VH-VL binders against Protein disulfide-isomerase A5 (PDIA5). Designs and how they scored, part 10

Target 1, 129 residues: Protein disulfide-isomerase A5 (PDIA5), of Homo sapiens (Human) (q14554r378to506)
Amino acid sequence: WMQNPEAPPPPEPTWEEQQTSVLHLVGDNFRETLKKKKHTLVMFYAPWCPHCKKVIPHFTATADAFKDDRKIACAAVDCVKDKNQDLCQQEAVKGYPTFHYYHYGKFAEKYDSDRTELGFTNYIRALRE
Below, E stands for the ipSAE of ESMFold2; O stands for the ipSAE of OpenDDE; V2 stands for 0.75 times the mean of E and O plus 0.25 times the DockQ between their complexes.

## First folded at step 2 (VH-VL)

Design p03 (framework fv_patecibart; at its last look DockQ between E and O 0.60; V2 from the best seeds 0.00; counts 0 for: pae E 7.8 > 2)
Fold by ESMFold2-Fast, scan of step 2:
Structure p03 (fold): chain C 129 residues (1-129), chain A 118 residues (1-118), chain B 107 residues (1-107)
Amino acid sequence: as target 1 above (129 residues)
Amino acid sequence: QVTLKESGPTLVKPTQTLTLTCTFSGFSLDTYGVGVAWIRQPPGKALEWLAHIYWNDDKRYYPALKNRLTITKDTSKNQVVLTMTNMDPVDTATYYCARIGYSYFDYWGQGTLVTVSS
Amino acid sequence: EIVLTQSPDFQSVTPKEKVTITCRASQDIGSYIHWYQQKPDQYPKLLIKYASESISGVPSRFSGSGSGTDFTLTINSLEAEDAATYYCQQSYDYPYTFGQGTKVEIK
């Protein structure tokens, strides 16, 4: 009898395929979605980027922390997707990850502090002050 | 100490345009997260939010009045100006300016009563 | 728009008694409610933010509670200087709106 070859393990799910509170946005729904949210922190990323991969668990945990507040969102845009390239250019994304804060769809500032759950969570909570 | 003060006409005729100026001190509209709002109160009635403007020039207007309202800022003068067109007697109210973060109004001006009558 | 309904419209209260003012929102607004005090012929002053958070300089007898659609402002022991109209305000969605007000007078 011939030994069956080992099947490769299934690929890890993409961030978009994971069941999280992160809103995965594309060019055609970005503006509409942001207008409905009082506060949105957006992570512009590339799936291959090692720095992005390190931040994803922290950003996801932040999104989950605010999931019960319908007016707060943590959103992500994959800038490698063809459909998102115009959006990422319009938003002046020069590298990955890039984090922008929007108030009811209006760009307010670039987030450049700690890329940790604590950093993101403190930032979002401080918007109340 | 944060202070705000409204200035403008106290009497306006129907169909005219109202221009009110808010002059403030103790903060700047180049400060991240800070804005100035206009809120009015008709005699004996509730408060009504009209408009506000943020440090980044983000402007929000009460939807039913949006076509009549314009809000602008001059950060170097510490001033915010509200213009309201086509005034009607129903617009008679005390008009306040107030400092806003993203949610609430923490410091208010004394208010200026604007009467609209022929 | 989100409508805020306050109860009661008016109450006359003996000094040292507890005052309770309710604000009901037409939809779930989480904790995006703030309370103001307006004394006769004066401008409003912020009293409570985000349903229950205190404001520096506001006496501890004032407290707020609630979430979702039902919110309460409590004055634990009414003082003479508390005679005023009290307003709730929501910041959940634009346009920001106020309740109709509750007038509190001293007996």
Scores: ipSAE 0.564, ipTM 0.867, lowest interface PAE 2.2, mean pLDDT 93
Fold by OpenDDE, look of step 3:
Formats: C-alpha cells, sequence, structure tokens
Structure p03 (fold): chain C 129 residues (1-129), chain A 118 residues (1-118), chain B 107 residues (1-107)
C-alpha cells in the first residue's frame, strides 16, 4: 500500500458541507432566519480555530437533538468569510468560538457555559421551559 | 494526485536565514479548509510542527520559534515559503511540507535535509 | 503546550503478533489525535485520523481507539513491512504537537 497509494481523497468537507441540522447563516439571511425561530443559539466561529473544531461536534449533536423542534435552531456563522465579517463585528464577536442566544431574532445573551452537547442541550431545554 | 516538494538550500551557516519553498500540485490553496504546514525532524528525533498557513492566509507558528518564522503563500504558483532566521546547528533537521486536510497532515513531501554548520 | 507521551518507546515484535501503541495526552483532547507511520528515510504517512477514523489505502490491520487522554494504535497482526516508527499528533490546540515516537521492529 505504500508503493501504490490510492487516489488522494479530497479535503474533509467543511462544516457547511456536512449534512447536519446546524443552520449555516450569512450576513444576508442572518436576521431574517433568526426572526423565524423562538430560540436560536448561534455559534460564531472560524474554521481553523482549534477551540471551534473541538466544540463543533458537540454543537452539531445539539442541533440534531432539537432538529424536530420548529421553534428551536442551532446556527453557525463563519466569521472568516468576507461576507460575514461585518455581521460578526455587529454582533460584537470578540473571539472564537462565541455563542449568542437570540429570541425571535433579538440578541438575548451570550452563552458562556459548558461547551458540550450536554451543556448546550441543557441550556436550550431550559429556554423552552 | 497530490504532491508536495520541498526546495531550498541544504546547507546554511549559523545566524543565516533559511528559506524553504514548498511546491505542491493536486490541490489548491484556494480551496476552503486547505492549508500547508511545515514540520521538521532532527536526525533520529521526533517530528516538530513549525508553522502552517491556510487558504485564508491565516498563519500559525510554533510559539517558541514564532519570532524566527515567517510563512507565506503564493496561491497562483502553488507555493508556500517558510523563512527561519538566525539558524543554529540545533536547527539541523529534515524539513517537510505537508498538506493539512483539516487538522491533520494527509500528504507530505519527501523532506529536505537542512544542515546548519559553519 | 499539549504533551503527548507514547508508550513504549521501542517494541520488538514477532510477525503476526498484535502490537499496541499508546499515546497519552497531558490534557483532554477529545478525539483530536492522529497517527502516522514513518519508515526509515521516508516521510511520515497518515494512518489514522481523529483517533479511530480509517484512512484510504491503509491496511485494515491498523486501527485506532481512545478518547480524552488515552489513545491506542493497534496493529492486529504485524507484518514485516510494518517495521517503522509511529507517531501520534494532536490538533486539539496550538501548537500542534507530536509524540516522541514508538519504534516497532520485527523479531
Amino acid sequence: as target 1 above (129 residues)
Amino acid sequence: QVTLKESGPTLVKPTQTLTLTCTFSGFSLDTYGVGVAWIRQPPGKALEWLAHIYWNDDKRYYPALKNRLTITKDTSKNQVVLTMTNMDPVDTATYYCARIGYSYFDYWGQGTLVTVSS
Amino acid sequence: EIVLTQSPDFQSVTPKEKVTITCRASQDIGSYIHWYQQKPDQYPKLLIKYASESISGVPSRFSGSGSGTDFTLTINSLEAEDAATYYCQQSYDYPYTFGQGTKVEIK
């Protein structure tokens, strides 16, 4: 196998390319999308950020856990994209990852707790109550 | 087919600056999520990550060597350049460039041995 | 920085025997560890990504397991061509770091 390597695989798919329940938002649809959800937890991230990478699976799992709840959404914003830079600045994102909770599109609070599936899930569940 | 190849001087004098070029094919640094890293390995020793650069020009350096390292890319030429200043015999190593598939190095160059000696 | 400690440093194994290499991280790194094989005078080659994910072209006898701080690379049945030094590498945080390596020789 060392002598006859297989065709090189493509780079791993980006988070956006992965078929998950996470809503990947951009500047153009951010506000509009959030307004349609009672509760939205938004992850502002950079793809290369190690801390983001380690949290992404947890956040993704959380999104999947609530995928059947039409009132709840987990969304992500790639702040590295040029089109999202203004958005991230407007949302006062100072580091990655940053988690914001929005209520019907309005900023409610920054999520600054456990960045695990359990943490996110508990938080969102609490919001529903 | 993905390939990477290191080029540059194989002999450097102490205090001089090393400039290595990684020329690659089979992928592009315009591709989202793709990067190129430099890793070195002193003879008979372990691998040491030095730096990498992503498609978006985000650069990361090994902290202890950050002040000595500069990494740049020329996407149009499929090249990544590493400069390391103030070379010392302790920096003698095989220097590899590698593609970062995401957070791992999935393809490597054959490496180039750089000897620092007076 | 995150320190990866491999065990053992050296292992001499009879062909067809099972080889186990461990990598311990100085902190919880989830599954952000990757394994490489390096034969003498060759560049490292990726064997396993993210603790347990297989790589195309790598023989099925290679497998990875673990999470958190303790990780294992397993060669179910050692082949002669498997003589090499194996490295773990973490991508949990910067700087990316490697283990010190485990040299596997054939008896």
Scores: ipSAE 0.025, ipTM 0.645, lowest interface PAE 7.0, mean pLDDT 92
Fold by ESMFold2, look of step 3:
Structure p03 (fold): chain C 129 residues (1-129), chain A 118 residues (1-118), chain B 107 residues (1-107)
Amino acid sequence: as target 1 above (129 residues)
Amino acid sequence: QVTLKESGPTLVKPTQTLTLTCTFSGFSLDTYGVGVAWIRQPPGKALEWLAHIYWNDDKRYYPALKNRLTITKDTSKNQVVLTMTNMDPVDTATYYCARIGYSYFDYWGQGTLVTVSS
Amino acid sequence: EIVLTQSPDFQSVTPKEKVTITCRASQDIGSYIHWYQQKPDQYPKLLIKYASESISGVPSRFSGSGSGTDFTLTINSLEAEDAATYYCQQSYDYPYTFGQGTKVEIK
């Protein structure tokens, strides 16, 4: 049988192109956007990284859990995009994934705990107190 | 319109180095998120991912073969090259190149059978 | 590395029967499983991505399900053209791996 002349599948949607509660940021809007949020947990990632792919569903679910709290954002930065290279270097991202907590746009700490929905949500709930 | 085609020798002797070229059209390695992979299939056996290279020159290799494999690209020629050193009869397989995004192989070449024998 | 075990290795089935192929992962891989069809002497063709997502141009009789460790490819009414070997592939972690394959033939 000859190759089926089926239409090419649509381009694989990136995480950024999917409809989720995750706020996808770029170098141009990172600082301004974070300053408007009391609490932002940011995932710095590379799209091909297996460790990132494992965490994406957990981080996405966390963003959904807090979608109605306007003071909280779960955000992501694709460090491989050209326009984000300087940002990721400025934020001292050395590997993927890296999770930073920001308070009104000011870096507060790295998140180094469990990379699960429960781990992320417990952390954010503790910050809200 | 997307096509990939493998080229290179079909017979190599044990210990020789195999060089395979994937020539493709209908997409470019200038495009964000796009890569080309090499997958092989020994006769009557399962598929085995070997390596891939992305538009930004990031590379990944099957760990057990890492010291034997080199993958490179020439974006202007729409080519990806796989080099595999110290060939052995167990490496006899059909070698495919395929387009990859992040997870799956959506377009494949027809494959080229490489036999390693005296 | 993540091992994918398909079952059964081989099925001989009558046309119009339902075909079920399973793929079991050695660890939780979420939905990072993809299915391919390979006819004799041909290259593999992508059928299902991310466990259950359809591919444009693939007949609707093909469907996928599962998450975690247990995944299923279903052909609801087998056609003669569906005689092939089917492979699952995970993209959860490197190295990317394939199942050993399931050969489906017409009885």
Scores: ipSAE 0.033, ipTM 0.680, lowest interface PAE 7.8, mean pLDDT 88
ESMFold2 (binder alone), look of step 3: mean pLDDT 94; pTM 0.954

Design p04 (framework fv_patecibart)
Fold by ESMFold2-Fast, scan of step 2:
Structure p04 (fold): chain C 129 residues (1-129), chain A 118 residues (1-118), chain B 107 residues (1-107)
Amino acid sequence: as target 1 above (129 residues)
Amino acid sequence: QVTLKESGPTLVKPTQTLTLTCTFSGFSLSTSGMYVAWIRQPPGKALEWLAHIDWDDDKRYYPALKNRLTITKDTSKNQVVLTMTNMDPVDTATYYCARTLGYEFDYWGQGTLVTVSS
Amino acid sequence: EIVLTQSPDFQSVTPKEKVTITCRASQSIYTSIHWYQQKPDQYPKLLIKDASQSFSGVPSRFSGSGSGTDFTLTINSLEAEDAATYYCHQYESLPWTFGQGTKVEIK
């Protein structure tokens, strides 16, 4: 029954710190990692972005749904990190979130449909039909 | 010429640990997309995938057996090793190693029959 | 895990007749299926990959079809050398699984 109202809640873990099936990529490993997967959907984001925060659970659920498929990956890049700014500029990321589909590491198209688990899952499934 | 060959004991007692080695030639497990898997077949039954290891040293195991299985590779020797603990008579099977690129098992070892009995 | 169910378990076929073997997946695997042939006391050999693509050196009488949950392996004009057990294999999801096998014998 005792409380401590003065203690702030612990800081929420960042998306990268959460144990999920999302592959968190940085400029140093982006190209090489994508080459190893037949299909990768990449979410370029900023941690402060409200629209990104709303999509994260949907994108995470999608990644978890495909976690046992060795040819599929859902990856994320934090464009606010200094080490990723060159990558996000090279990939022509103009706003957050931005979603790109890569086929064996080659950019194929932007994903601009529904930002829901159902939308992402249907898109990935269609890539194999 | 791609070849794979299994080696190890053919008779194992219950509760012992089985260690099988797959020695291969004609390809490299450093090639992006390349896997080597262990698959077993109990006498008169279907094929069962047990484990695989890939070019990037990522390891996957059949969930019901994961606490008993360890897969490792030695790239310099062109070998993949499977270890299975606490052997039981129901684990009697022919054990195969096979390679895959694009997930089809295109080349297989000849298989080694491992009998588990007292 | 994805369960693959083959039909029939056993088939005895007259030479030169058409053989069809079906594999049903417990959930959609798109075209992520391969077919293997295994003769007694031999290792399995790849016949068809990705539902419908013939593996190199495989006779043209073997063909595969299907997508989603229902798949078929067809042998047009069965030859004596085709007596074997045939297995389907899915790689859509881990753990990778095989069907129970279909044994084909010559009458």
Scores: ipSAE 0.007, ipTM 0.560, lowest interface PAE 8.2, mean pLDDT 88

Design p05 (framework fv_patecibart)
Fold by ESMFold2-Fast, scan of step 2:
Structure p05 (fold): chain C 129 residues (1-129), chain A 119 residues (1-119), chain B 107 residues (1-107)
Amino acid sequence: as target 1 above (129 residues)
Amino acid sequence: QVTLKESGPTLVKPTQTLTLTCTFSGFSLSTSGVGVAWIRQPPGKALEWLAHIYWDDDKRYYPALKNRLTITKDTSKNQVVLTMTNMDPVDTATYYCAHSGYFSAFDYWGQGTLVTVSS
Amino acid sequence: EIVLTQSPDFQSVTPKEKVTITCRASQDIGSYIHWYQQKPDQYPKLLIKYASESISGVPSRFSGSGSGTDFTLTINSLEAEDAATYYCQQSYDYPYTFGQGTKVEIK
């Protein structure tokens, strides 16, 4: 059990296995999911990437902050999964993490500002205006 | 255990409004990504999707019937209500409600309620 | 709207034989196809989701395959209780649509 120092801790749940407001998308559902939301900020990532690991808590907090807004979604795509490789290539993902903003499923711009909860939140709030 | 059950009138006259209630247990419409749909099946014919309501109150309707359909939810009562106006004999069908996730299959169905439209 | 066409409309099959039902979508729907079994006077039951994913409690003789526009439901050895109408359904885009159904009867 957890308090026994001799026993190894259980493996960490993957981001997709955590119960958060982040929408975890795959190639098959990406386009149709995004068409249903006025504003979607998408994080393209690799689970092994140190920069991605640092941003995940901030991006998750941002998604949770906007969970009650029907027009807004924060979504993530794992680009190392075989089923997502074509999608990540089509979206011109050249490194991890990469952040894209989509308006009703249409690519609008790349997000290149601060990779913090505050940065993401301010960006999304400006879109709502 | 997930269960859904349809209730409402079994006989409707032409031009009247049909109101059907889906009462469910074993899940909540406050859970992100969860939805409930209405599907109908005329006797001896294929299944037809009518409407969908999601946890965030997003509503979808079959385009050809959109002007006749209203779907609402009462999350605290575990109920989803479908209203269909101006009923016609061609609307005679078994009406089902079903549980779904985000862009997912209908994994749990109600038993269905046969609604006959006749004078 | 996305049109799903099933083939065949009807087949009469000897017990223990392999049954193949196909579903063709009018456009690429990835893996957003699901298969249902409906016995007379009963509600539909989910057999396969997302083209090929198994459902708990469904016998292993049922399997699904395909992607894009062409999908197949296979019953590898038909049992008497498998006499039913089978429907494919897409959840790729609204309106959600069903195929016309395939009726399977025992010879």
Scores: ipSAE 0.008, ipTM 0.541, lowest interface PAE 13.5, mean pLDDT 88

Design p06 (framework fv_patecibart)
Fold by ESMFold2-Fast, scan of step 2:
Structure p06 (fold): chain C 129 residues (1-129), chain A 119 residues (1-119), chain B 107 residues (1-107)
Amino acid sequence: as target 1 above (129 residues)
Amino acid sequence: QVTLKESGPTLVKPTQTLTLTCTFSGFSLSTYGVGVAWIRQPPGKALEWLAHIYWDDDKRYYPALKNRLTITKDTSKNQVVLTMTNMDPVDTATYYCAREYGSFAFDYWGQGTLVTVSS
Amino acid sequence: EIVLTQSPDFQSVTPKEKVTITCRASQSIYTSIHWYQQKPDQYPKLLIKDASQSFSGVPSRFSGSGSGTDFTLTINSLEAEDAATYYCHQYESLPWTFGQGTKVEIK
């Protein structure tokens, strides 16, 4: 059917509203979820951040590439949400995006390499070698 | 200094329930990433993992023994309790509790308590 | 469950000789292995973490290596205090499992 052409378009879907393999975590489930995965790469972000917006497609593609591996997860935390502010402070997030690697829920290191699907994929593959 | 100590009966009759308590100091089970595990060792045999409980109350049991095992914690008392039902002579072993931390390593152990199951 | 097989079961070694103990996993465990030392009538003590990282206070003569299915614990120059049973432990998959142990005795 024909829609009203003068109505404003609907707002863009948030990352959390997109159907992807990224695990969107909040303070209430962060620790429990990470503990259950051998390797988790976590992206701490703010929805308004331009650098975050550029990385999201690459990070999402990485998550989708590893979706069938039960030991690997790519997770994201929105640090602007009130309920996540304590979590992001506890994890020492000082800017966006910030990437941390966790081994069975234990913080192992900060990821500071290329913010591309290739960079993330090579990093995760190396953890398996 | 991290210390753990097992306590409970040293003699158990077949079909009875075993209750062991692990009392520890030098760490808290409220600390992120910390757990306590129970591991046993029959005389002259290898180590066998039985169960663990973590700071967030996540509990895991050896699958073949799951229906016989219960693990609980009292964080305020620095204690973890293991209960094992329907004891059998083959359950005769030294029972250890250990701290589980940093990639699930058993980094500090109690001295162990020998539990003998016989009629 | 993942089965860990150690070799040899028993080794009698002259002091200052090199000791190698192997642990083979029934499937790949990457580097998800820890090594423990248990002296007679004592509780086990952690030696090596995550295949190759020495635990605090452990003498430098102990080292670990390997990845995938094959792992090695090496004692570079055996001392009398090293007489013990050594166990590998995998944490790749629940339930956690241990090897059967390797007993090292001094000649």
Scores: ipSAE 0.007, ipTM 0.576, lowest interface PAE 12.2, mean pLDDT 89

Design p07 (framework fv_patecibart)
Fold by ESMFold2-Fast, scan of step 2:
Structure p07 (fold): chain C 129 residues (1-129), chain A 119 residues (1-119), chain B 107 residues (1-107)
Amino acid sequence: as target 1 above (129 residues)
Amino acid sequence: QVTLKESGPTLVKPTQTLTLTCTFSGFSLDTYGVGVAWIRQPPGKALEWLAHIYWNDDKRYYPALKNRLTITKDTSKNQVVLTMTNMDPVDTATYYCARDLYSEWFDPWGQGTLVTVSS
Amino acid sequence: EIVLTQSPDFQSVTPKEKVTITCRASQSIGSSIHWYQQKPDQYPKLLIKYASQSFSGVPSRFSGSGSGTDFTLTINSLEAEDAATYYCHQSSSLPYTFGQGTKVEIK
C-alpha cells in the first residue's frame, strides 16, 4: 500500500572478493606464482569492460573445474589497478580481455579461441597431451 | 643458416661493469616462441644460465644475480645486450649467447667469449 | 631451484661400447629435460630435446629416455668423435639449471 520496498542494492562483490578457484595475481607475486604451476592460463582484464564481465563466469567455472589439479591454474590480473599497470605493459596487454598461456611461468602463447568454459577447458586439457 | 656471435671485452677489472653483445642472423626476435639466452661457464666447471629475453620482451634473470644483470634487445640491429655490474674474479668464465626456443631448449649457441676478471 | 645430478662424473669407454649417462632432478620436471654435447674448447650442441625427442642432424646412436625425476642419455655404439662432456638441462622451472656434466673419453 504506502510502503516503498525499493532499497538501493548493495554493491556487487568484485571478482577478487568472490570465493572462487581463480588465482588473483598482482605485479608483486605474478612471476613467482606462475613458475610453481606447469600450466597457467591468465586472464588480463578491466573491471569496467563489458566483454570481460561476460567472460568472468566462464573463466571462473573453468578454474573451479581444475581446482584439484596441482599442475594447472587459472589466474587473473586487474590491469586497471595502479600497481598492475607495469605488469600489464610488460606482458604486452593491448586490450581487454587478453588471455595468455604460461608454461612454468614462461609465456608460451596467446589464447584466441572461444571465451567459454568449454573453450577454455578443451584448451587446458589439450595442453596435458 | 642461424648464427650467433658474442662480442665485448676479454679482460675486466674487479668492480667494473661487463657489457656483452650478441649479434645474430637467420632469425628474428619478433618471431613467436623465440628468445636469446646468456649462459656462462667458468673454466672447468658446469654451465650456468644467466638471463634471457623473449620475443615479447619478457626478461628473466637468474635470481641470485638479478640485481647485477640487465638484458636488452635491438631488433633493428639483430642484437641482444647483457650488462653485468660489479665484476669479481669468480665471474671469470666463457660467456655464450644462444637462441632460446619456446622457453625450453637452446639451439644454436654462439662460439663463446672468454672474459677474465683480474686486477 | 631444481638441482640436476648426473652420474657418472667421468667414464672411459672402449669404442663401439654402449654409454649410459643418467640425470636426476630434485623434483618432478615432466619431460622438460634436454641434453647437450660439448667437445673440448667448443660450444655446446643440442642432442636430445624433451627427454626423448631426436634433433635433426644428430646421429641416431644418441637417444634419450625418462620422465619425472630420472632421465637417461644413451650412446648406442661409441665413436671416437663422441669424446666430450655431456650436460642435461631442465626448462620446467626458472631458473634454468644444468647438471654438473659427465665427461666421456675413449680408452
Scores: ipSAE 0.000, ipTM 0.522, lowest interface PAE 17.1, mean pLDDT 86

Design p08 (framework fv_patecibart)
Fold by ESMFold2-Fast, scan of step 2:
Structure p08 (fold): chain C 129 residues (1-129), chain A 119 residues (1-119), chain B 107 residues (1-107)
Amino acid sequence: as target 1 above (129 residues)
Amino acid sequence: QVTLKESGPTLVKPTQTLTLTCTFSGFSLSTSGMYVAWIRQPPGKALEWLAHIDWDDDKRYYPALKNRLTITKDTSKNQVVLTMTNMDPVDTATYYCAHTSYGDYFDYWGQGTLVTVSS
Amino acid sequence: EIVLTQSPDFQSVTPKEKVTITCRASQSIGDYIHWYQQKPDQYPKLLIKYASQSISGVPSRFSGSGSGTDFTLTINSLEAEDAATYYCQQYDSWPLTFGQGTKVEIK
């Protein structure tokens, strides 16, 4: 049957619904997942945030670049989800996007450099030294 | 003291499925940082890593064998099970289960079980 | 996958002699390498972790060194019980891989 021309298009896949190497974490698995990796860079975000939307392709490309590295992960937390609000408050997330580096699950520092694939990959490569 | 022991059939025909069980003591696969791996060694050849399972039920498989391998755990029984489908004579090897942690070094090993695949 | 190439494949050594075994990685792996000893018909035993860190219960004559792509296992003053095949293993990248092994025999 003919589709109504004024009907809304199907919603775009959320970041979590996309097939990528980014680890999408929630409050109940955050701590345990981070302990598995020597180095994890975490992006705290909100789906409605324009600045977050600009970074997502860069962060995703970074995650895909390190997908086979046993020690490294790129993870994301949606701070708008009800189940994640306590986690984002505990991690002192004041705005979106916010990037934190964790060493075997322990918070080490906030990442505040270039929000590009090159910026993220150079940062992670330096951690391997 | 950590101990691991492999059990399962020692003779398998081509195309059959192999199921091996690792029974362990001295640690729990509910403890953070604990992993059990399966590693095989064909006669006279090098060691080959096959699969890992961790305390959080996260699983990793050797890519070329991924479609043939399944690893599961039963924490109440202190057991890890490896299943490998469509066995071939080239899969003849001694199969080991081993304990590892975040650094992927294998510090405790089972005695190994030789699995021969022949018609 | 990362390929580890060991040298030599085989070495026949007089007791008390120094033995060196080299492992070369097809790409840089930092210090993410471990060494094992396997005697005939036995399971492998961990000798060295993270390229150079000692293992409790392993004799001090075993030592490891190297970083990047070139790694060495050294046995200072070989003993008869050291006759075995030695393997390097990387954990830099999936899948985990082992070298082809170096067999050390007593003359």
Scores: ipSAE 0.008, ipTM 0.612, lowest interface PAE 7.9, mean pLDDT 89

Design p09 (framework fv_patecibart)
Fold by ESMFold2-Fast, scan of step 2:
Structure p09 (fold): chain C 129 residues (1-129), chain A 120 residues (1-120), chain B 107 residues (1-107)
Amino acid sequence: as target 1 above (129 residues)
Amino acid sequence: QVTLKESGPTLVKPTQTLTLTCTFSGFSLSTSGVGVAWIRQPPGKALEWLAHIYWDDDKRYYPALKNRLTITKDTSKNQVVLTMTNMDPVDTATYYCARDEYSYGWFDYWGQGTLVTVSS
Amino acid sequence: EIVLTQSPDFQSVTPKEKVTITCRASQSIGSSIHWYQQKPDQYPKLLIKYASQSFSGVPSRFSGSGSGTDFTLTINSLEAEDAATYYCHQSSSLPYTFGQGTKVEIK
């Protein structure tokens, strides 16, 4: 009655709709949230980006690994949303995904190493020295 | 084989609302990464990007026109609809829809275009 | 917004000659420039994406180069079917913008 075999399948859940330890941030709360954490690794992304989609499971697993650490956050910003355009321009995001490390809300460096759970985890563990 | 085709009125009076439909085949707006854009070209002038809709229903509009523009999609019908209010003779143009396969912002396949003339 | 300025506006060229079209951006856009060909009364067709990558099915005589603010589209040996207006387009930031176009005619 309400089924059509030729209809496109329903959209898959967005990253934000998935129940994960990743902090999904927007322009309104970005600066405030980052100041509360000693170390934040931020993934700037677009939902459509194939490279982003491949990294999402790895980044999510990394967030899960550090979910109980009060000084660590793994955060994501969707640069396609209207409310985030100014933020992504301010942060000089030139492509997707882009990874920035922030120390108490201050930009410290761009992460350019392996886009795997192991790569992200090793990077974050080194920061906690 | 990817095809797009624009449809709608070819003549609009000043102050009226324009509604254009883009019907496409060979891809789906349920596919992650895909988007569809509307671009117009006044006679003898350059191309002007108007609006974009993505697979996840995010929407983007040209800032100077955004209060006049609405873009929507019907994924089950393979259609994207652009609505533009308060039409003026300066809005006379050929209107195109085009695919952005990965939403990288380059348009790989375009519709044939539909000329919309705004006059009394 | 990012303004794209093309030069020249117009050129009339003999077949088999080399054609060079320049596109300058008002600020750095990396390699996020794309080139389209539009023949009279036809829709635009993608030629080059990301400054230098040829779109599928595009003849090898078309090539693109540049980065940052200065970009070029080259037609190595002009053929009659290349008479068209060529547009550059940036996707570095919203709103997306196009150049004013360069019209290429055959002598």
Scores: ipSAE 0.005, ipTM 0.533, lowest interface PAE 15.3, mean pLDDT 87

